# Ledger of designs, part 30: VH-VL binders against Apolipoprotein N-acyltransferase (lnt)

Target 1, 229 residues: Apolipoprotein N-acyltransferase (lnt), of Prochlorococcus marinus subsp. pastoris (q7v0g7r236to464)
Amino acid sequence: WQTNMPTREKTNFKNQFINDKLISAQKIALSNDAKLLITPEGTLNNNFNLNFKSKIRMLAGGFRNSKNGLRSSLLGYQIGDKTYSSFIDKHRLVPLGEKIPGFLNIFSRGLSAVGGIQPGSDSRFFKWKFTQPLAIAICYEITDGFKIRNAVKSGAELIISAANLDPYPRKLHYQFLSLARVRSIENKKDNIIISNTGPSGLISEEGKIIKLFDPNTEQNDVVNPNFSI
Below, E stands for the ipSAE of ESMFold2; O stands for the ipSAE of OpenDDE; V2 stands for 0.75 times the mean of E and O plus 0.25 times the DockQ between their complexes.

## First folded at step 12 (VH-VL; framework fv_flanvotumab)

Design s3 (from q1 with light chain W97F; at its last look DockQ between E and O 0.46; V2 from the best seeds 0.00; counts 0 for: pae E 14.9 > 2)
Fold by OpenDDE, look of step 12:
Structure s3 (fold): chain C 229 residues (1-229), chain A 122 residues (1-122), chain B 108 residues (1-108)
Amino acid sequence: as target 1 above (229 residues)
Amino acid sequence: QVQLVQSGSELKKPGASVKISCKASGYTFTSYGMNWVRQAPGQGLESMGWINTYTGNPYYAQGFTGRFVFSMDTSVSTAYLQISSLKAEDTAIYYCARLYEPDWGLEYFDSWGQGTLVTVSS
Amino acid sequence: EIVLTQSPATLSLSPGERATLSCRASQSVSSYLHWYQQKPGQAPRLLIYYASNRATGIPARFSGSGSGTDFTLTISSLEPEDFAVYYCQQEYNWPPFTFGQGTKLEIK
């Protein structure tokens, strides 16, 4: 689910609105015989609760409260879950080595450190019940090839790259896409990319863009990676 | 016909453990969550939490973490509630209740076990 | 946490009379509110689901109304078997799907 929810607007959305969108997204997914629904980084706020039991396995980008602070995470919902039962937290909160324009730096700080966000585990290996292990990269984590490689060496069979790219220029979008392709090639694994405004789609293990969603549009679409869920 | 049959009454001493069973029949056990509800003598109904019978994941309400464990055995379509380190205040009737979901977002307790009285006394 | 407050705590009426029970939520629960009946020595029984729908086997004299924060259970003409405790329950958000404290409907 490419949400197409700009950050400015996202803060104004009620939880009920997101719930309704999720219901729609899940219905569409199920109607297309999808087995997993993925949403981009920051889709769910830290106070979000499902008003329904999930009808499909879902990896939803969002925030969660931990004992030591707020985390940005992919939240895992199994079938029947009303709250997440698994998660992987974002570890890398700031870009390394990338020159970001000053005005974007403010945005980056705002997005990466919203509400005093704390880093999670540096491991990008995500073992999830009923699913083969995954390699998860959230936003700038896509730049860390070693972490992704380690996840794959640990048994990850698919890469998922989720990001909130709304405040960034198109140039960064292309960089994200390029890095996602590199990670697929390096690890010989398909890479599902999902962002709020794009790019979103599927990259093959050969680095080929199999599918790319239209940017700046809300889309619910299905990709078929080389992955047995 | 949907039926939930719970195990019999229990008399325990403080510090002991008890495990209550709830056997389901008349429907696919793993299709609907199983909730547990506590009712102390002369008091109202209190939701303890539920178990996702598809995944086996338990979800506990506030105040019911630690000593309370939800589990299940799908092979016999049975949900279990275990209470450890029993206290006198744990004396209550415990109900299992199926969380039926006929539509998106709509869910309610349509079937209840007959209840299991747990008495904790020295 | 969503708190449900039922009123009155006790309602004393005679057979044939109309009973009106109230359930108020601390915040909107939309229509995700259900009513249960519990007779002495018995397990609760689903009475009304989703604010206004009678469960299977529930007599027509029972009706539910309301949305948001204010809900009402009405028994148009009380039968002897209707004297029991009635609970409202919300399932709008987890956790914990809270119950009201109950209204005891007793015979006058």
Scores: ipSAE 0.622, ipTM 0.836, lowest interface PAE 0.9, mean pLDDT 90
Fold by ESMFold2, look of step 12:
Order: C-alpha cells, then sequence, then structure tokens
Structure s3 (fold): chain C 229 residues (1-229), chain A 122 residues (1-122), chain B 108 residues (1-108)
C-alpha cells in the first residue's frame, strides 16, 4: 500500500483516519487474494491500535514504544490481531529527523521528524511465524548491502524495502529505487518496495522493475514475488 | 452448514484437569476465531476469551489468565479448552462459539457448541 | 472495562404482550451491541446484531434499537416460545467481549 500521505499529516495523530484507510486496504487485498499486506515506513503512529481485527497477515510501517525509547519498526500483524505480535526495528537512522540526544528525549514530546526515535537491532533478518524468512530494509537501510546480504545468507527469501520518502528530494527517490535494484541483483532475490510518496512496486531478482506504481498517488495493488508463505 | 460439536460432560474431583474439545465443520476453521464462554449453574454468560485460529495465539479475559489454556489442532479443525487444578467454582457449562465477521470491524457469535458440563465435586 | 447492565432482571408478561428489555453500557459502544436468546437447557442463539439487525431466521416481532450507551430489545407480541433469558453483548472494545448479566422473560 502506497499511502501518499505527507509526513505533516501523519503527525496530527488521526488514528481513526488511518484505521479507515487500513480497512479499505485490507478489503482490496482480500478481494485480490493477497497473502500479505505491506505498508510504508511510519504509516502507524506510536499509540496506534487497529479498531478492527486484521483479516490478512500485515507488515505495517510504524512506531512502537519500547523500554529503551521510541522505535521505528515494521510491525507484524497476524490474522485476528488488533495489535502487532511481531516486529523488526529500524537499525540505521538518518543524521537528521530520526535521532535526538538523550537529554532532549526527556523533555521532547514533539511531532516532528526528530521525535526521539532510537536505533534498533542491526540484523535485517526477520523470521516470522508461518512465513519464509525476510530481509527487511527500512528507509536508507537499503544502502547497507552487507546487512541485507547477511540476512539472505541466513535464509531470507524476499527483500522488503519500506520507506517514507516524503521528506526527501525527488532525486533521492530515484536513488532509493536504484539501490533496491542493486540489492535484488546482488542477492538474487525479489524486492518489494513500499513507500509513502516515492516508488512502490516489485523488483525481480535480476533487477528488472516488474511493476512500479505512480509515485504521487494512493495505490493498493497486488504483486507476486518469488516468495511463499 | 456451520456446526460446533463439543466433547461430553465431565465429572472431576478438585485438583484434577479437564480438556474440552470443540470440533468445527462446515466452514474454513482458520478463517474465524473461536471464543470460550462459561456459564455457572443458574448464572449468566461469562466470556473467557478466544483463540486466533490462524495463528494459534490465545487471548484471555481478566480472571482467566492462569489455569485456563486455549489450544487447537488445525488438522482436525478442533479447538480445545484445558482447565487445570480444578476447583468447585469451575463447575459450569463451557461453550465454544465462532466469531463471525460479515463486515470489517463487525463480529458476533453466530454459531455455538452444545456446551460441555464440567462438574467438580469431592 | 465496559460493563453492560441489563434491566429489568426479570420481566413477567403474558403471551401477546409487548416486552421491552434494556441494556446500558458503562461507556459508549457505538452500535456494536448484540442480543442473544437462551432457552432452558440450550446454547445461546444470536437474535440481533449491530444494535438493530435481525439475524437469519429471527421473527419480525423481534427488534433492536439504540446506540451509544442505551439499547433496547423489543418483542412486539410475545409468543410462548419467547420466554427465555436474553443477553446483550458488546464487541466495541476487543477482547474480552462482555455480556450483560441477562434478563429473564417469564410467563406471568
Amino acid sequence: as target 1 above (229 residues)
Amino acid sequence: QVQLVQSGSELKKPGASVKISCKASGYTFTSYGMNWVRQAPGQGLESMGWINTYTGNPYYAQGFTGRFVFSMDTSVSTAYLQISSLKAEDTAIYYCARLYEPDWGLEYFDSWGQGTLVTVSS
Amino acid sequence: EIVLTQSPATLSLSPGERATLSCRASQSVSSYLHWYQQKPGQAPRLLIYYASNRATGIPARFSGSGSGTDFTLTISSLEPEDFAVYYCQQEYNWPPFTFGQGTKLEIK
């Protein structure tokens, strides 16, 4: 699901709006016999819970509160869940917008891109119940070819690249797409790209763009990577 | 035709365990959650919680987080309720009920098992 | 925690009379309120879902109304088979789903 929602809109804490969009997205996914729904980085706010039971396995970009601070994560929802049951935290943070000094975290409760996000685990290998293992790249983590390669060597069968590219210039959107193609080629694995306002689609293990959505539209569509659940 | 068939009545002593089965037929078992409901003699209905039949993850109501275990066997479309360390107050009829979801965000118990009476006495 | 309070606890009426059963929630459940009928020795049966929709096979004399915190089940003209216990159940706040304590509708 390519949300096409500006970062400013997501920071207004309108969880009802997001729930309505997720209901629509899951209905579309089910009508097309999809097995997995994926949403971009930062789609869900940190106090978010579904108002409904998930009807499809879903990996949703969002934030979670942990004992050691706020995490940007890809959150795993099983069928029937209203809250996530699995997660993988973003490891690599950009210099601006995602990391804040520890002193300011005590006093900062801001809604900006600097909202106190802390680095997560360095592994990009994600083994999720009832699915083959995944290699996960959140945003600029796609630039770390070593970590993605290690996840594939550990058994990951598919690369999932989730991003919110709204804060970044169009040139970085093209670079993100190019990097995703390189990751697919070097690891010989399909790569599903899902972004808010940037490129979303499917890249083959040979680096071919199989499907690419219009970057500035809200889109829900099905792709069929070389991956089984 | 949706049908939930529960195992027969049980007579147990305090401290024993019981495992109640609920076999589903007439639908795809993993598409709908299974709820467990307790009804003590002469009393109302008390929701115990449910199990996600796709994931196998149980969810327990307040007061049912200890001696009560929900489980399932997808290969035979059967949900289970196990009660350990039985007490006299566990004497009740235990129902399984399917969570039906005709529309997004709308759930209700459309099909119920016939109930299993568990009697705990010395 | 959402508590459902049904009233009256017991309602004694004759066949042909109109029955009105109330269910009050401790906080708003919107329209996510369902009604079940339980006859002696039987499992509960779904009667009304989403406050006002009759389940398949339920006679037209049964109707539900209300939203928010106050809900009503109405039986326009009682038949002998309608004397049973009636439960409301909310699903607005996911697990646990809660039931009211029941209203017994009995022959006067």
Scores: ipSAE 0.000, ipTM 0.414, lowest interface PAE 14.9, mean pLDDT 76
ESMFold2 (binder alone), look of step 12: mean pLDDT 91; pTM 0.927

Design s4 (from q1 with heavy chain G33D; at its last look DockQ between E and O 0.75; V2 from the best seeds 0.00; counts 0 for: pae E 6.2 > 2)
Fold by ESMFold2, look of step 12:
Structure s4 (fold): chain C 229 residues (1-229), chain A 122 residues (1-122), chain B 108 residues (1-108)
Amino acid sequence: as target 1 above (229 residues)
Amino acid sequence: QVQLVQSGSELKKPGASVKISCKASGYTFTSYDMNWVRQAPGQGLESMGWINTYTGNPYYAQGFTGRFVFSMDTSVSTAYLQISSLKAEDTAIYYCARLYEPDWGLEYFDSWGQGTLVTVSS
Amino acid sequence: EIVLTQSPATLSLSPGERATLSCRASQSVSSYLHWYQQKPGQAPRLLIYYASNRATGIPARFSGSGSGTDFTLTISSLEPEDFAVYYCQQEYNWPPWTFGQGTKLEIK
């Protein structure tokens, strides 16, 4: 699901509105026999709960409270859940005060400014009941080829790249897409890109763009990634 | 016909453990959450939480996160409630109840077990 | 936590009379309120779901109304078998889901 919701407005969306959109997205996914619904970074608000039991496995971009503060995460909802049962937290690549490459710095500053977000676990490997293992990159994490490669070596069969690119200019959207293609090529794995107002689609293990949604539109579609044997 | 049949009454001393069963029939066990509801003598109904029968993951209401364990065995369509370190205040009828969801976001308890009386006495 | 307060605690009426049972929520639950009947020595039974819908097999004399914070269960003409305790339950704030304390309906 490509949400096409500005970042500032996303933080003020009503829980009811988000739930209604999620019900619609799940109905579309089920009617197309999809096995996993993925939403962009930051789709769900802090302390968000479904007002319905999920009918499909869902990885939703959102926030969670942890012992060490608020985390930006992909939150895993199993069939029958109203609350997430699994998660993978966004991880910072560069400590505060160190020089950051311009590309990464823009992503980090724009995305990290909301809500006092704290860094999570270093690993990008995500294994979840009843699904194939995944390599996860949340926004700027796509720049860390070592962590993605390590997740693939640990058994990940697909790369998921989730982002909120709304605050960023078009050139950074192209850079994000280009990095996602590199990660697919170097790891020989398909990469699903999910962003709110930037590129969303499927990149093959050869780096070919199989499908790319129209930018800046709300769209739901089913893609069939190629899992390696 | 949907049926929930619970195990029989239990008489226990403080500090003991009890495991209550709830056998489901007449529907696909893994398609609906199984809930546990407590009713102390002469008192109203208190939701204890549920188990997601598809995943096996339990959820406990506040106040039930210590000595209470929900589990299940899908091969026999049975949910279990285990209570450890029994206290006198655990004396109650314990019901299992199926959570029915006829539409998105609409849920209610449409089928109940007959109840299991657990008596804890010194 | 959403608290459901039922009134009256006990209602004594004769067969053929109209019964009106109230359930008030401490904050809005929209229409996510259900009614259950518990006869002596029996498990609870669903009567009304989503404020006003009768469950299958429930006689037409049972009706529910209300939304937000104030809800009513009405029994238009009491039958002897309607002697029971009636509970309301909210699902709006599902953790924790709560029941009202009950209204005991006594047939005079």
Scores: ipSAE 0.058, ipTM 0.606, lowest interface PAE 6.2, mean pLDDT 78
Fold by OpenDDE, look of step 12:
Structure s4 (fold): chain C 229 residues (1-229), chain A 122 residues (1-122), chain B 108 residues (1-108)
Amino acid sequence: as target 1 above (229 residues)
Amino acid sequence: QVQLVQSGSELKKPGASVKISCKASGYTFTSYDMNWVRQAPGQGLESMGWINTYTGNPYYAQGFTGRFVFSMDTSVSTAYLQISSLKAEDTAIYYCARLYEPDWGLEYFDSWGQGTLVTVSS
Amino acid sequence: EIVLTQSPATLSLSPGERATLSCRASQSVSSYLHWYQQKPGQAPRLLIYYASNRATGIPARFSGSGSGTDFTLTISSLEPEDFAVYYCQQEYNWPPWTFGQGTKLEIK
């Protein structure tokens, strides 16, 4: 589910609205025999609760409260879950290393730059019940080839790259896409990319763009990676 | 026909443990969450939480963490409630209840066990 | 936490009379409110689901109405077997699945 929800608008959305969108997304997914639903970084707020039991396995970008602060995460919902039962937290909180480039300061207003976010584990290896292991890159984590490679060496069979790219310029969107392709090539694994207002789709293990959604449109669509869930 | 059959009444001393069983039949056990509800003598119904019978993940309501453990055995379509370090205030009837979901977001307890009385007395 | 308040606490009526039970939610629960009947010494049983739908096997004299915060269970003409405790329950949004404190319908 490519949400296409700009940060300015996203902050005004109520949980009920997101629930309704998720219901629609899950219905579409199920109607297309999808086995997994993925949403971009920051889709769910830290106070989000499902009003229904998930009818499909879901990796939803969102926020969660931890003991030592707020985390940005991919939240894992199994079938039947009303709350996430698994997660992987974002570790790298700043773009392009340890500093935010000056030219990107104006974009520090995005959800990924929310103050108070604490880093999670640096491991990008995600073990999930009923699913083969995954390599997860959240936003700028796509730049860290070693972390992704380590995840693959640990048994990850698919790369998932989720990002909130709003309100970053389009050139950054393409950089994200380019890096995602590199990660696929390096690891010989397919890479599902999902972003709210940026590139979403499927990159093959050969680095080929198999499918790419319109980045300016909310879209629910299905990709078929070389992956057995 | 959907049936939930619970284990018999229990008499325990404070500090002991009890494990209540709830055997399900007449439907696919792993397709619906199993909930636990407590009712103290002369009191109302109190939701304790539930177990996702598909994943095995338990979820506990506030006040029912720590000493209360939900578990299941899918091979015999049975859910379990274990209470450790029993206290006198744990004296109650405990019910298992199936959470049926006929549509998106719609959930209700359509089937109940007969209840298990747990008496904690010195 | 959503709190359900039932009223009255006790309702004393005679067979043949009309019973009206109220359940008020501290916030809107849409229609995700259910009614259960519990007879003495028995487990609760589902009576009404989703505010106004009779469960299977429930007589037509039972009806539910309401949405949002105010709900009503009505028994048009009481039968002897209807004297029991009635609970409303909300399952809107997030746990706990809170119950009302119950209304005891007793014979006058």
Scores: ipSAE 0.051, ipTM 0.682, lowest interface PAE 3.0, mean pLDDT 88
ESMFold2 (binder alone), look of step 12: mean pLDDT 92; pTM 0.928

Design s5 (from q1 with light chain N93D; at its last look DockQ between E and O 0.05; V2 from the best seeds 0.00; counts 0 for: pae E 17.2 > 2, placed apart)
Fold by OpenDDE, look of step 12:
Structure s5 (fold): chain C 229 residues (1-229), chain A 122 residues (1-122), chain B 108 residues (1-108)
Amino acid sequence: as target 1 above (229 residues)
Amino acid sequence: QVQLVQSGSELKKPGASVKISCKASGYTFTSYGMNWVRQAPGQGLESMGWINTYTGNPYYAQGFTGRFVFSMDTSVSTAYLQISSLKAEDTAIYYCARLYEPDWGLEYFDSWGQGTLVTVSS
Amino acid sequence: EIVLTQSPATLSLSPGERATLSCRASQSVSSYLHWYQQKPGQAPRLLIYYASNRATGIPARFSGSGSGTDFTLTISSLEPEDFAVYYCQQEYDWPPWTFGQGTKLEIK
């Protein structure tokens, strides 16, 4: 589910609105025999709860409260869950190293790196019940090839790259896509990319763009990676 | 026909443990959650929590953590409630109830077990 | 936590009379409110689901109404077998789901 929800607007959305969108997304997924629904970084707020039991396995980008602060995460929902039962937290909170590039300073207010977010584990290996292990990169974590490689060496069979790319310039979108392709090639694994405004789609293990969603549009679509779920 | 059949009455001493079973039939066990409800003598219904029969994950209501354990065995379509370190105040009828979900967001207890009386006395 | 308050605590009526039971929620539960009937010595039975829908096998004399915070269960003409305790229950939020304290409908 490519949400196409700008950060500026996301803060104004009620949980009910997101629930309704998720119902729609899940219905579409199920109607297409999808086994997993994935949403971009920052889709769910830290106070979000499902008003329904998930009818499909879902990796939803969102925030969660931890003992030491707020985390940006991919939240795992199994079938029947109203709350997430698994998660992987974002570790790298800043783009392109330890500092925010100067050209991105103008977008600092719109960055997913909201003040107060704490880093999670640096491991990008995600073991999830009922699913083969995954390598998960959240936003700029895609730049760290070693962590992704380590996840694959640990048994990850698919790369998932989720990002909030709003309000980053299009050039950054292309960089994200390029890096995602490199990660696929390096690891010989398919890479599902999902972002709120794009790019979203599927990259093959050969680095080929199999599918790419239209940017800046809300879309529910299905990809078929080389992955058994 | 959907049926939930619970194990028989239990008489236990304080400090003992009890395990109640709830066998489901007439539907796919893993398709719907199983809830547990307590009813003390002469009192109302109290939600204890539920188990996700697909994942096996239990969810406990406040006040029902620690000594109360929800479990299941999918091979026999049975849900279990275990209560450890029994107290006199645990004396109650315990019900299992299926949480039926016919539509998105809509869910209710459409089927109930017959209840299991647990009496805790010295 | 959503609290359901039922009223009255006890309702004494005769067969043939109309019974009106109230359930009030501390906050809106939309229509995610259900009614259960429990006869003495028996397990609860689903009576009304989603505020106004009769469960399978429930006689037409039973009806539910309301939305948001105020709900009503009505029995148009009481039958002897209707004397029981009635519980409302909400499933609007995440578990655990709460019950009202119950209304005892007894024979006058």
Scores: ipSAE 0.525, ipTM 0.810, lowest interface PAE 1.0, mean pLDDT 90
Fold by ESMFold2, look of step 12:
Structure s5 (fold): chain C 229 residues (1-229), chain A 122 residues (1-122), chain B 108 residues (1-108)
Amino acid sequence: as target 1 above (229 residues)
Amino acid sequence: QVQLVQSGSELKKPGASVKISCKASGYTFTSYGMNWVRQAPGQGLESMGWINTYTGNPYYAQGFTGRFVFSMDTSVSTAYLQISSLKAEDTAIYYCARLYEPDWGLEYFDSWGQGTLVTVSS
Amino acid sequence: EIVLTQSPATLSLSPGERATLSCRASQSVSSYLHWYQQKPGQAPRLLIYYASNRATGIPARFSGSGSGTDFTLTISSLEPEDFAVYYCQQEYDWPPWTFGQGTKLEIK
């Protein structure tokens, strides 16, 4: 007799939770004089809207609807935005989760959307107002050293690596960290690593781990990357 | 109190050069970029570009690469605009304006010099 | 490549009237649009920044609105000192930033 709850109601509850977390993160960022907030891959769903005006510039991992289908992206929010104003789409999708159904039972909600996502542009160079040019790697894109090197040659001054590592064993978390170090060394650029349950922190241009947060903890902290060559 | 004081009006013949100064006071000169804006008689505002006062690197708008040179002297908190090979079309008021950044990446011209009229006539 | 087109080119009104000035961008500038006032013989003055925020010392009769490509500056009740030229300016692109061609607000 009783009808099940509509899917829209579940989506609204999830959006409120994410909005609350983003407000908390922005308060922490502002209290520490941070100029840019970065969130991990897949933080925002494709129907997500901020219920507040962003008070800090933010690169948030999320999904967007495009003419050619759903994209996994880093979404750029300017101060005052409730919707993103810029983006860079993930080009390389997770091959295991997309092709072999057996791995689906390892994945979180974020990977439920991966099966319908099309690859974006193959360039990893991101020019965004109010930041130095960036080289962007979303998840396994960090394995493509050629694309990251091309972005640095095009003028990128900092590497940002965003990932959702929930679906993967601890060995892949360390592999991700090791690849981020290699990208920093070979390009002589600092690399900011942001993941939801895996490694997050700052890698120097010499490959030294300047700061690394504990895995599987919710953490907000400020790092000061070197924008030098 | 932020203040930008420009050098006085100039009357020049075609082919001459002019160097306009913009002296800043009331703030740390190297903390904010300095912009140059042209306004021909009866016309609107035209952005010429800016100079990064920390590095000294100039950046020119399209159409201002060549005869226009931005420079500065940080020891006296002064920015300069030099125009060589003056043409009649260079007759205009030239303003300096501070690029204010109250928050990271939000920038606007919050303080302007009084303007320097350059008149080029034969 | 971002062109700002202001309309009307000239607006003739009397003191006490409401003025509405338009600025349209050739592509989205999000909310990165600022408004300046220039009186004859004077340097421009910042009025509104980031589409809708009044600069320090600007009277409440000035307000800005809009986002994306369409922006408006409204003066709710004109005073004699408000008759001037008004410019919009975008800062969405990389420097250098561009101005609109101006709207002259003159006494009828």
Scores: ipSAE 0.000, ipTM 0.403, lowest interface PAE 17.2, mean pLDDT 74
ESMFold2 (binder alone), look of step 12: mean pLDDT 91; pTM 0.921

